# Ledger of designs, part 7: VHH binders against Transcription initiation factor IIB (tfb)

Target 1, 335 residues: Transcription initiation factor IIB (tfb), of Methanocaldococcus jannaschii (q58192)
Amino acid sequence: SVDYNEPIIIKENGEIKVVKIGELIDKIIENSENIRREGILEIAKCKGIEVIAFNSNYKFKFMPVSEVSRHPVSEMFEIVVEGNKKVRVTRSHSVFTIRDNEVVPIRVDELKVGDILVLAKELPNIEEDIEIDKKFSKILGYIIAEGYYDDKKIVLSYDYNEKEFINETIDYFKSLNSDITIYSKDLNIQIEVKNKKIINLLKKLRVKNKRIPSIIFKSPYEIKKSFIDGIFNGKDAKVFVSKELAEDVIFLLLQIKENATINKKSINDIEVYEVRRITNIYTNRKLEKLINSDFIFLKIKEINKVEPTSGYAYDLTVPNAENFVAGFGGFVLHN

## First folded at step 21 (VHH; from v05 with Y58T)

Design y01
Fold by ESMFold2, fold request of step 26:
Structure y01 (fold): chain B 335 residues (1-335), chain A 119 residues (1-119)
Amino acid sequence: as target 1 above (335 residues)
Amino acid sequence: EVQLVESGGGLVKPGGSLRLSCAASGFTFSRYMMAWFRQAPGKEREFVSAIDRTNSITYADSVKGRFTISRDNAKNSLYLQMNSLRAEDTAVYYCAAKQYYWEDTYDYWGQGTLVTVSS
């Protein structure tokens, strides 16, 4: 079972998004008319939700969830692997390791520092036709990462040395018949953009939540990459105040076959998350199935006892696969 | 070295037409906002027309409907078609360029080409 706050990428009602597993399962259970109780375990049927799981070819796919469950718990274990990827799980839950070039489950209470865990190297890249182009996608990423908007305007701020990028941004908004006001002071250039059509689109995409919109998770590779380039503003690392946005970014990076290291920091008593991109990921294994797999193999750095977030632990059932991907960095968990 | 070189000026009768050209070099022409200014004897330099990098165009009220600004990025050239010329259009016409939307002044200027409208 998994902690409330653990991120999981799901497909629900044609939307792809990253959610907290506890929030998802609590909602399903609370809205269900037929809860099965087995001791302290609450179980509900689940329809219309898919999660990422690996198949017999060691490839990740979206697969249907048949049931969800929760139970009270008094302790959790936080597993930290190379790159500071982490997940909180119960002691009796199984994760995956590699033994004799075969991926096999192993219980959390049997793990030791230095053991190898199986994580996602990449995730399924679902591509649909979308209404936005690469240029808007890049600007959208910048707005989500750095921008502000309200009912009246969009506000973007730039360093003085990014002047050509801001020119290109102005060109784009001019092509959309926007009312643009530019403020230039010292080493900071700020633009205000008034355009009801664009503001309505940002509201439809729920950009105020500072989360990656579903349309991006479903977009063509070049749109995803352009959005990521907007988030990172041409740099290889980005500091996020929002853990949820950092988690979204990790899952999106996996969709474009990139990975990242994560560094949690505290600035002025505010927790922040530095995500550093790793563009080139490969595995050197002898067995063809592992070479062509969607897996990366990382050593455990720490195993720490921690308190559960909600007092509950959460699980879900993926028939035929009996696994799913969750956690900060894409852990493969046995169900 | 950035250069802006105007040509096409001359003597023309009222009601006539001229086409001014500005040849640009030393910068990426397509990335610049371009403009025409003019200065009549004893007067301050005044704005005539501008065309930005998206081909959005602005005209001074005094020339709207009579002058047409255009640019050819392949030839690094800016043009001003001047029709229905009047005596008050007599001036030295200058080509100007700026790189950034938020700048109020132009960075580069040509030497100018004289347009004289007289009977």
Scores: ipSAE 0.377, ipTM 0.773, lowest interface PAE 2.2, mean pLDDT 88
Fold by OpenDDE, last read:
Structure y01 (fold): chain B 335 residues (1-335), chain A 119 residues (1-119)
Amino acid sequence: as target 1 above (335 residues)
Amino acid sequence: EVQLVESGGGLVKPGGSLRLSCAASGFTFSRYMMAWFRQAPGKEREFVSAIDRTNSITYADSVKGRFTISRDNAKNSLYLQMNSLRAEDTAVYYCAAKQYYWEDTYDYWGQGTLVTVSS
């Protein structure tokens, strides 16, 4: 079982989104007319929700969830691996390791610092034809990362040294006959854009501030890539104030076969998450299946006992897989 | 070396037309907003027209409807078609380049070309 706040990527009604597993399961259970109880375990049937799970070939796919469950819990364990990816899980069988060149489940209470855990190297890349181009996607990425919008305007903030990107942004909006106001204050440049058409487009795409729109997760590779380029603005690392956005970005990176390290920091007493893009390379002939898998293998750095976020631990039943991807960084978890 | 070289100036009668050209070299022309300025004798330099990287155009009120700015990135050239010229249009006309929209100053200037409108 996993903690309430563990992020999980789901497909619901054709839409892909990152949600907190606790929010998802609580909603399902609370809205269920028929809850099955087994001891302290509350179980509800689930329809129309898919999660990412690996198959016998160690490949990730979206697979349907049949049931969700929660049970009261008093303690959790936070596992931190290389790259500072982390997940909070119960003491039961929740994670995967490598034994005898096979991926096998292992209980948290059997884990030691230095053990290898299995995480996602890449996630399924769903690509549908969408009505956005590369330029817009990049700008959208930047809007999500460093901007905001409302019914009247789009606001983008830049460092003074990002002159080329500023120009690019201005050029884009000018080409669309936008009303643009530029404010320069100290070492910051702020661009305000009034364009009803673009704002309506953002609304149509269900763009939320500081979240990756669901449409991006199902967009073509080139669009995803452009979006990421906008998010990172040409850098290999980006700091996010929103944990949710950091989570979204990590999952999106995995869809384009990129991985990342995460570093939680405090800047001016504000918790921030630095996501750094990395390239993964593994070479071992004895582990060919593992090499060809969608897995990345990371060493445990820390195992910490922590308080649950909510009064419950949560699980998914994924028929024919008995696993799912969740957690901060794409952990493969046992149901 | 960065150079902006204006040409096409000369003497013209009121109501006449001239076409100014500005040849740019030594920098990436397509990355700059281009503009025309003019300075009449005893007066301050004033803005005439600008064309940015997206071909968005602005004109001073005094020249609207009479002047047309255009650019050819392939030729690294800026143009100013001046029609219905007036005596008050008499000035040295300067070509200028600016890289950033938010900057108040232009990065490069030409030496200017003299336009004289006289009967």
Scores: ipSAE 0.666, ipTM 0.879, lowest interface PAE 0.7, mean pLDDT 91
Fold by OpenDDE, last read:
Structure y01 (fold): chain B 335 residues (1-335), chain A 119 residues (1-119)
Amino acid sequence: as target 1 above (335 residues)
Amino acid sequence: EVQLVESGGGLVKPGGSLRLSCAASGFTFSRYMMAWFRQAPGKEREFVSAIDRTNSITYADSVKGRFTISRDNAKNSLYLQMNSLRAEDTAVYYCAAKQYYWEDTYDYWGQGTLVTVSS
């Protein structure tokens, strides 16, 4: 079972989004008219939700969830692998490792530091035709990363060394006949944009501050890439205050076959997440035969006992796969 | 080395026309807002026209309808077509480049070209 806060990418009603597994399952169970109880386990049937799982060919696909469950729990184990990707799971839960050149489940209580775990190298890339262009996508990425919007204005914050990007942004909004105000103070530049059309577009797209909108996850490759470029603004690393946003970004990167390392930091007593884009992660030579898989193979750095977030552990049933991708960084978990 | 070199100035009769050119080198021309300024004898330098990176154009009221600013990024050139010239248009005309929208000052200036409108 998985901790409440573990992120999972789902497809619901045609939309792809990253959600907390606990939030998802609690909602399903609480709204279910027919809950089955097996001891301490609460089980509900699920319809219309798909998760990412690997098949016999070691390829990821969206697969339907048939049931969800939760049970009380008093302890969790946090597994940290290379790149500082993390997942919290119960002691008896199984993750995946490599034995005899095969991907096999292994219980968490059997894991040791140094063991190799299977994570997602890439995620399914769904591409639909959407009504946004590359320029907008890039700007949108930046808005989400370093800005906010309300009913009246869009506000974007820049460092002094990002002057060229500021110009590009201004160019874009000028082209749309926007009212632009620029504030320069110290080492920070802030632009305020008033444009009702753009704001309405953001609303139409259901853009929320500090979250990647679902439409981006199903957008064409070039749009995703542009969006990511906007988020990182030409840098290889970005610091996020929102853990959720960091995870969104990581999943999006995986959709375009890019990977990242994560570093948790404290700045002024605020927890932040640095996501660093990486072009290549080397695997052990013994895993060469699996190089064509959708997997990345990372060593465990740490296994820590931790308290559950909600007091419950959560699980999914994925028929015909018996696995799903979840966790901070794309862990492959046994169901 | 950054250079802005104006050309096309000269003597013209009232009502006549001139086309000024500014050749830019030493910087990425397409990334700059470009402008024309002029300075008449005994007067302060004044804004004439500007064209930004998006080809948005502004004119001083005194030249609106008579002057046309344009740019060719492929040639790293700025132009000012001056029609219906008046005696009061007599000045040294300067080409200028500005990198950032929020800056008040221009980064680069040419040496200027003299335009004399006289009967």
Scores: ipSAE 0.657, ipTM 0.876, lowest interface PAE 0.7, mean pLDDT 91
Fold by ESMFold2, fold request of step 26:
Structure y01 (fold): chain B 335 residues (1-335), chain A 119 residues (1-119)
Amino acid sequence: as target 1 above (335 residues)
Amino acid sequence: EVQLVESGGGLVKPGGSLRLSCAASGFTFSRYMMAWFRQAPGKEREFVSAIDRTNSITYADSVKGRFTISRDNAKNSLYLQMNSLRAEDTAVYYCAAKQYYWEDTYDYWGQGTLVTVSS
């Protein structure tokens, strides 16, 4: 079972999004007409939701969820692996390790520092036709990471040293017949853009939530890549105030066959998350099935007892696969 | 070495036409906003027309409907088609370039080409 706050990427009603597993499951249970109780375990049937699970070829796919469950819990264990990826699970829950060249479950209470865990190296890249181009997707990434908009205008601020990117942004909005006002002060350029069509599109994409829109998770590789480049503004690392946005970015990076390390820091008494991209991914394994798998194998750095977030632990059932991907960094969890 | 070289000036009757060209070198032409300015003897240099990187065009009121600015990024060239010329259009015409939208001044200037409109 998994802690309330653990992120999980799902597909629901054609939308792809990252949610808190506890929020998802609590809502399903509370809206269910028929709750089965097995001891302290509350179980509800689930339709119309898919999660990411691996198949017998060690490849990740979206797969249907048949049931969800929750139960009260008094303690959790936080497992931290290389790259500071982490997940909170119950002592009796199973994660995956490798033994004799096979990926097998192992209980959390059997783990020790130095053991190898299986995590996602990459995730399924679902690509649909979309109505946004590379230029807009890059600007959209920048707006989500750094920008502001209201009913009247979009406001973007840039370092003076980003001169050509600033010009390209202005070119784009001018090509859309936008009213553009430019303010230059010190080492900063501020652009105000008035365009009702673009503002309405941002509202439809719910950009105020500062989350990656579903259309991006479903977009072609080049659109995803351009969006990520907008988020990172041409750098290899980005500091996020929002943990949820950092989690979204990690899952999107996995879709484009990149990965990341995560550093939680405190800046001016505000907790932030530094995400650093890793584009050269390889496995130190010799068996062909493992080399070609969607897995990365990482060592456990820490195992810590922690308090549950909600007083409950959560699980879901993926028939036949009996696994799913969740947690900050893409852990593979047994169900 | 940045160069802007104007050509196509000359003597023309009122109501006539001329086509000015500006050949650019030493910079990435497609990244620049381009403009024409003119200066009559004893007067200040005045704006005629501009075309930016997105082909957005501005004309001075005195030339609207008579002059057409254009650019050919493949040939690194700026053009000004001047029709229905008037005596008041007599001036030295200058090609100018700037790189950034937020800058108010032009970075590079040509040496000019003389246009004389007289009866």
Scores: ipSAE 0.315, ipTM 0.737, lowest interface PAE 2.6, mean pLDDT 89

Design y01
Fold by OpenDDE, last read:
Formats: C-alpha cells, sequence, structure tokens
Structure y01 (fold): chain B 335 residues (1-335), chain A 119 residues (1-119)
C-alpha cells in the first residue's frame, strides 16, 4: 500500500490530472454505497478511472482501475533513489527490481540500499487539439511558476536579472491590448496585467494557481514543451515552494521524455523543491526488452521508516497489469 | 559602437512637411523601444513620440494628429513624418532608444537634426 500523499496520474472522464492517491481513494470510498470489508481493509469498486501501468512489453499505458482500498497503518517506508526521487510505501508492499534481466516485484522489507528499482523513464503522451498556442503556453507556464491570477489581474514576479524575459512578457500582453503596470522594488520586478479576456480564458481553462492545468497534460508536444520553457524560463533548474507543483512538473517532463533530479532545500526556513532537468539517460539496459522499455533503473540511496500521513495506506487494483505508477518521480508499484 | 544618426531636417515653411529618419547601428534595433525628442532653443528637451517593440505608439499632445512615428526593423530605421508644421515645431530633433519598458531613461541618443519652420 501507498501513503496518502503519493501522487498519481489519473485519467477520469477524459481528463488527465495529478492527484494524491489518498485523496482519490478516500473520496471514492466515502462516496461508495457498497463498501466491502475484509478485516481492516476497506474496498470499493471503481469505475471511470484509469492509471498508468506497464504491460508485458514494459510499455506504459493508461489502464482502468477496478477497485480501490485503504487500511489503517502505523508505519511507512520512504524509499529514496538516485536523483532524490521518493515514494512512501508499506513494509509489505512491492516495488520492482531487475533479476536475471527481468523486471520482478520485490517487497519493501527485502530492499537494501544499493538495490536497483524500476521507475518510469517516460509516461504516455496524450495529445489533443487544444485552443492554446505556444506563446500563451509559455506565458501560462510562467504564470504558474512565478505568478498568480485572480478575477482582476495577473501578477508575475521576476528577478532583476530577467529583464529580457520581462520585456517579452510585456510584449505579449501588449499585443493583447492589456493594461500593464510594472513595479520595481529592490531586486524584484513585478508585472500586473489587467485583461478580462485573458483572465476569462484562464478561468475557462480551469487554471489553478500553483498547479499545472489538466489541459496541458493532454496538449500537443510542442505546447507541453513551451509550457515547460515557461516554467523554467530558460534555466535548467527551478525551485518550487509547492510540492504539488514540483510533482506536476516532474510528470509533465516525463510526458515529453525528459527526466529530472529533485533536491529538497530549506530557504529561510521554508521547504522548497529544486527540480533540475537532466539530459543524461541513467537507464541500465541489459536486454532488448529492457532497452526498449519505458523504464529507468535507479539505485536506492535511502530507506527510511516514517509515519503515515493520514493513518491509512492505500492501494489500487489494476486488472491485467497489477502495477501502477505513483510517487514523487514516477515509481512503478505493484498493486 | 552604438550609433543613432538622424537625417531629414531642414528649413520649411509653415504648413509644410518633413520626414525625419533615424538610422540605428551597433545594437539589436528590434529589441528596443524607439522615440523622438526635440529641443527648441532655450527650452528643455521634450518628448515628441514613441513606438515600442509591439508598435504601440504614443504622441505628445502638441504633435498629435500632425506627426506620425513609424519604424522598420529590417532597415534598423525610425521615422517621423511631420505634417502641418508650425513655427513652434522648430527644434533639434533627437532619436532615442530604450531597452526596457520600465526604465525612465533612454539608453542611446542621436546627435540630432535641426528642423526650422519659418516663413
Amino acid sequence: as target 1 above (335 residues)
Amino acid sequence: EVQLVESGGGLVKPGGSLRLSCAASGFTFSRYMMAWFRQAPGKEREFVSAIDRTNSITYADSVKGRFTISRDNAKNSLYLQMNSLRAEDTAVYYCAAKQYYWEDTYDYWGQGTLVTVSS
């Protein structure tokens, strides 16, 4: 079973989104009219939800979830692998490793530092035609990363060294006949944009502050890439205060076949996550199937006992796959 | 070396027209907001017109409806079409470039071209 906060990508009613597994399952169970109980285990049937799972060819695809479950738990184990990707799972839960050139499940309590785990190298890339162009996508990425919006205005924050980007942003909004106010204070430049049309568009797209909107996850490759460019603003690394946003970014990167390292830092007593884009492939390919797989193979750096987030552990049943992708960085987990 | 070179100035009668040009070199012209200023004898330099990177235009009230600013990025050139000239338009006209929208000062200036409106 998996900890409450572990992120998963789901497809629900055609919409792709990143959610906490605990939130998802709690919601399903709480709204279920027919809960099956097996001891301490609560089980509910699930319809209309798909998760990412690998098939016998070691390829990822969206697969339907048939059931969800939760049970009380008193302890979790946090597994940290190379690149500082992390997942919290129960002692008896299984992840995947390589033995005899095959991907096989292994229980968490059997793991040791230095063992190889199987993670996602890339995620299924769903592309739909959307009403977003590259310029908007990039700006939207920046808004999500360094800005916010409300019913009245969009606010973007820049460092004083980002003058050219500021100009580009201004150009964009000017081209849309926006009312722009620029504030310069110390080493920070803030742009306020008033444009009802743009704000309405953001609302229409269901853009939330500090989250990647679902529409981006189903957008064409070029739009995703542009969005990512906006997020990182020409840099190889970006610091996020929101763990959820960092998670979203990581998943989006995986959709465009990019990987990242994550570093947790404390800045002024604030926990932050630095996501660094990496171009190196760390996949250890031994056999053709592994070579052609959607997997990346990373060594365990740490295994830590931790407290569960909600007091419950969660699980999904994925028929015909018996696995799903979850965790901070795209862990492949046994169901 | 950054250069802004104005041309097109001269003597004209009231009601006449002139077209000023500014040739830019030594910097990426398309990345700059451009403007015209003028300085009459014994007066302070004053804003005439500006055109930004998106071709958004601003005019001083005194020249609105008479002057037209334009730019050609391919030619690295700024223009000022001046119609219905008046005696009070007599001044040295300067071309200026500004890199950042929020800055109060212009980064580069030309040497100016003299426009004299006299009967």
Scores: ipSAE 0.671, ipTM 0.876, lowest interface PAE 0.7, mean pLDDT 91
Fold by OpenDDE, fold request of step 26:
Structure y01 (fold): chain B 335 residues (1-335), chain A 119 residues (1-119)
Amino acid sequence: as target 1 above (335 residues)
Amino acid sequence: EVQLVESGGGLVKPGGSLRLSCAASGFTFSRYMMAWFRQAPGKEREFVSAIDRTNSITYADSVKGRFTISRDNAKNSLYLQMNSLRAEDTAVYYCAAKQYYWEDTYDYWGQGTLVTVSS
């Protein structure tokens, strides 16, 4: 079973989004008319939800969830692998490792520091035709990372040293005949943009502050890439105050076949997450199937006993796969 | 070496027209917003017109409807078409370049060209 806060990417009603597994399953169970109880386990049937799972060819695809479950729990284990990707799971839960050149399940209580775990190298890249161009996508990425919007205005914040990017942003909004106000204070530059058309577009796209909108996850590769460029603003690393946004970014990177390391830091007593894009990933390429797989193979750095977030542990049933991708960094978990 | 060189100034009668040019060199012209300023004798330098990187244009109220600013990035040139000239337009006209929108000062200035409007 998986801890409440573990992120999972789902497809629901044609939309792709990252959610907390506990939030998802609690909602389903609480709204279910027919809950099956097996001992301490609460089980509910679900429809219309797909998760990412690997098949016999070691390829990821969206697969439907048939049931969800939760049970009380008093302890969790946090597994940390290279790149500081981590997941919280119960002692008896199974993850995947490599033995005899095959991907096999292994119980968490059997794991040791130094063992190799299987994680996602890439996620399914769904591409639909959307009414977003590359320029807007990039700006949108930046808005989500360093800005906010309301019914009246868009506000973007920059460091003073990002002068060229600031100019590019201004050029973009000027080209759209926007009302722009620039504020310079200390080492920070703030751009305020009033443009009803753009604001309406943001609303139409259901853009939420500090979250990647679902439309981006199903956008063409070039749009995703441009969006990521906006998020990182030409840098290889970005610091996020929002853990959820960091999680979203990691999943989106995986869709465009990029990986990242994550570092939790404290800045001015605020917890932040630094995501660093990496091009060189340590992979095991001994067998053709493994080489052609959607997997990366990372070494366990730490295994820590931790308290559950909600007092419950959660599971999904994925028929015909018996696995799903979840956790902070794309862990492959047994169902 | 960065240079802005104004040309086209001269003597003109009231109601006449004149076209000023500014030739830029030593920097990436297309990355800068450009502007015209003027300074009359005994007066402070004043803003005349600006054209930014997106070709957005601004005019001083005193010249609106009479002057037209334009740029040619391929030629690294800034222009000011001045029509319906008045005695009050007599001044040294300066070309200026600014790289960043939020900056208050212009990065580069020309030496100026004299425009005299007299009957």
Scores: ipSAE 0.665, ipTM 0.874, lowest interface PAE 0.7, mean pLDDT 91
Fold by ESMFold2, last read:
Structure y01 (fold): chain B 335 residues (1-335), chain A 119 residues (1-119)
Amino acid sequence: as target 1 above (335 residues)
Amino acid sequence: EVQLVESGGGLVKPGGSLRLSCAASGFTFSRYMMAWFRQAPGKEREFVSAIDRTNSITYADSVKGRFTISRDNAKNSLYLQMNSLRAEDTAVYYCAAKQYYWEDTYDYWGQGTLVTVSS
């Protein structure tokens, strides 16, 4: 079972999004007409939700969830692996390790620092035809990461050193017949863009939530890549104030076969998350099935006892697969 | 090495036409905003016309309807078609380039080409 705050990427009613597993499951249970209780466990049937799970070929797919559950807990364990990827789970929960070239479950209470865990190397790349082009997707990423808009205008602020990106942004909005005002103040360039059609699109995409819109998770590779380039502004690392946005970015990177390390920092008493992109990792395994798998194998750096967020731990049932992907960095969890 | 080389100037009677050209080299022409300026003897250099990276065009009031600016990115060339010329159009015409929308000054200038409108 996993902690309330653990991120999980889901597909629901054609939308792909990253949610807190506890928020999702609490809502399903509290809205259910038929709650089953088995000891301390509250169980509800689940329809119309898919999560990511691996199959017998070690490939990740979206797979239907049949039931959700929660139970009271008094302790959790935070497992930190290479790259500072982390997940909070109960001591009796199983995660996955490798034994003799086979992926097998192992209980959290049997884990030791230095043990190998199975995580996601990549995630399913769902691609739908969308009405967002590469140029807009890059700007959309920048707006979500750095921008502001209201009912009248979009405001983008740039470091003076980002000169060509600023020009390209201005070119794009001019091509859409936008009113543009440019302010040069100290080492910053600020542009204000007035365009009612673009503002209405940002509202429809719920851009004020500062989360990756579902259409990006469902977009072609080139659109996803362009969006990510906008988020990172051509750099290898980006600092996020929102943990949720950082989590979204990690899952999107996995969809385009990229990976990242995570560093939690405090800047001016504000907790922030630095996400640093890394190259794909080759696994040194002999079996072709593991070489071609969607897995990476990472060593445990830390195992820490922590308090549960909500007083509950949460779980999912994925028929036949009996696993799902969750946690900051894409852990594979047994159910 | 950045170079802007104007050509096409000369002597023309009032009401006549000239076509100025500016050949550019040493920079990515399509990334630059291009302009024509002119300077009459004893006067300050003044703006004539500009064309930006998106082919958006601006003209000075004194030349609207008579001059046409254009660019050919494949030939790295800027043009100014000057029609219905007047004596007050007599000046040295300069080609200029700037890279960034927010800058008010131009980074590169040609040596100029003389246009004389006289009977």
Scores: ipSAE 0.405, ipTM 0.788, lowest interface PAE 2.0, mean pLDDT 89
Fold by ESMFold2, look of step 21:
Structure y01 (fold): chain B 335 residues (1-335), chain A 119 residues (1-119)
Amino acid sequence: as target 1 above (335 residues)
Amino acid sequence: EVQLVESGGGLVKPGGSLRLSCAASGFTFSRYMMAWFRQAPGKEREFVSAIDRTNSITYADSVKGRFTISRDNAKNSLYLQMNSLRAEDTAVYYCAAKQYYWEDTYDYWGQGTLVTVSS
């Protein structure tokens, strides 16, 4: 079972989003007409939700969830692997490792530092026809990461070192007949853009939530890549105040076959997350099925006992697959 | 090694026309905002016209309707078509370039080309 705050990418009513597994499951149970109880375990049927699971070819697909469950717990274990990817799970929950070139489940209480775990190397790239272009998607990424808007204007602030991106932003909005005001003070450039059509689009995409919109998770590779370029502003690393946005970005990176390392920092007593992109992933295994899989194999760095976030642990059932992807970095979890 | 070289200046009668050119090298021309300035004898340099990276154009009031600025990014060239010339248009005309929208000054300047409008 998995801790409340663990991120999981889902498809629900045609929308793709990253949610907290505990929030999702609590909501399903609280809205259920019938709850089955097996001892301390609360179980509800689930319809219309898909999660990512691997198939017999070791490829990830969206697969339907049949049931969700929760049970009280007093302890969790945080597993940290290479790249500081992490997940909080119960001691009896199984994750996946490699034994004799075969992917097999292993219980958390049987793990030790140095063991190899199976994580996601890439996730399914859903590509639907969408009505946003690469230029807008790049600016959308920057607005979500750093921007502000209200009913009248969009406000973007830049470091002076971002000079060409600032010019590109101005070029784009000029091409749309926008009213642009530029403020330059010290090492900061601020752009104020008035354009009602763009502001209405930002409202429809719910950009104030500061989360990756579903349309981006469903977009073609080139749109996803352009959005990511906007988030990172051409750099290889980005600092996020929002853990949820950092988690969204990690899952989106996996959809474009990129990965990242995570560095948790404290700046002015505020916890922040530095995400650094990486594109070189090594796979050194004899079995061709593992070489061609959607898996990456990472060593455990830490196993720490921690307190549960909500007092509950959470799980879901994917019929026939008996696995799902969750956690900060894309862990493959049994059950 | 940035180079801006103006050409096309000369002597012309009032009401006549001239076409100025500015050949640019040493930078990515399409990424720069380009402008023409002029300086008459005994006067300060003044703005004539500018064209930015998106081909948005600005003219000084004194030249609107008579001058046309254009650029050819494939040839790294800036142009100024001057029609209905007047004696007060007599000046050395300078080509200038800047890279960033928020900067008030131009970083690169040509040596100038003399335009003389007289009978």
Scores: ipSAE 0.397, ipTM 0.780, lowest interface PAE 2.0, mean pLDDT 89

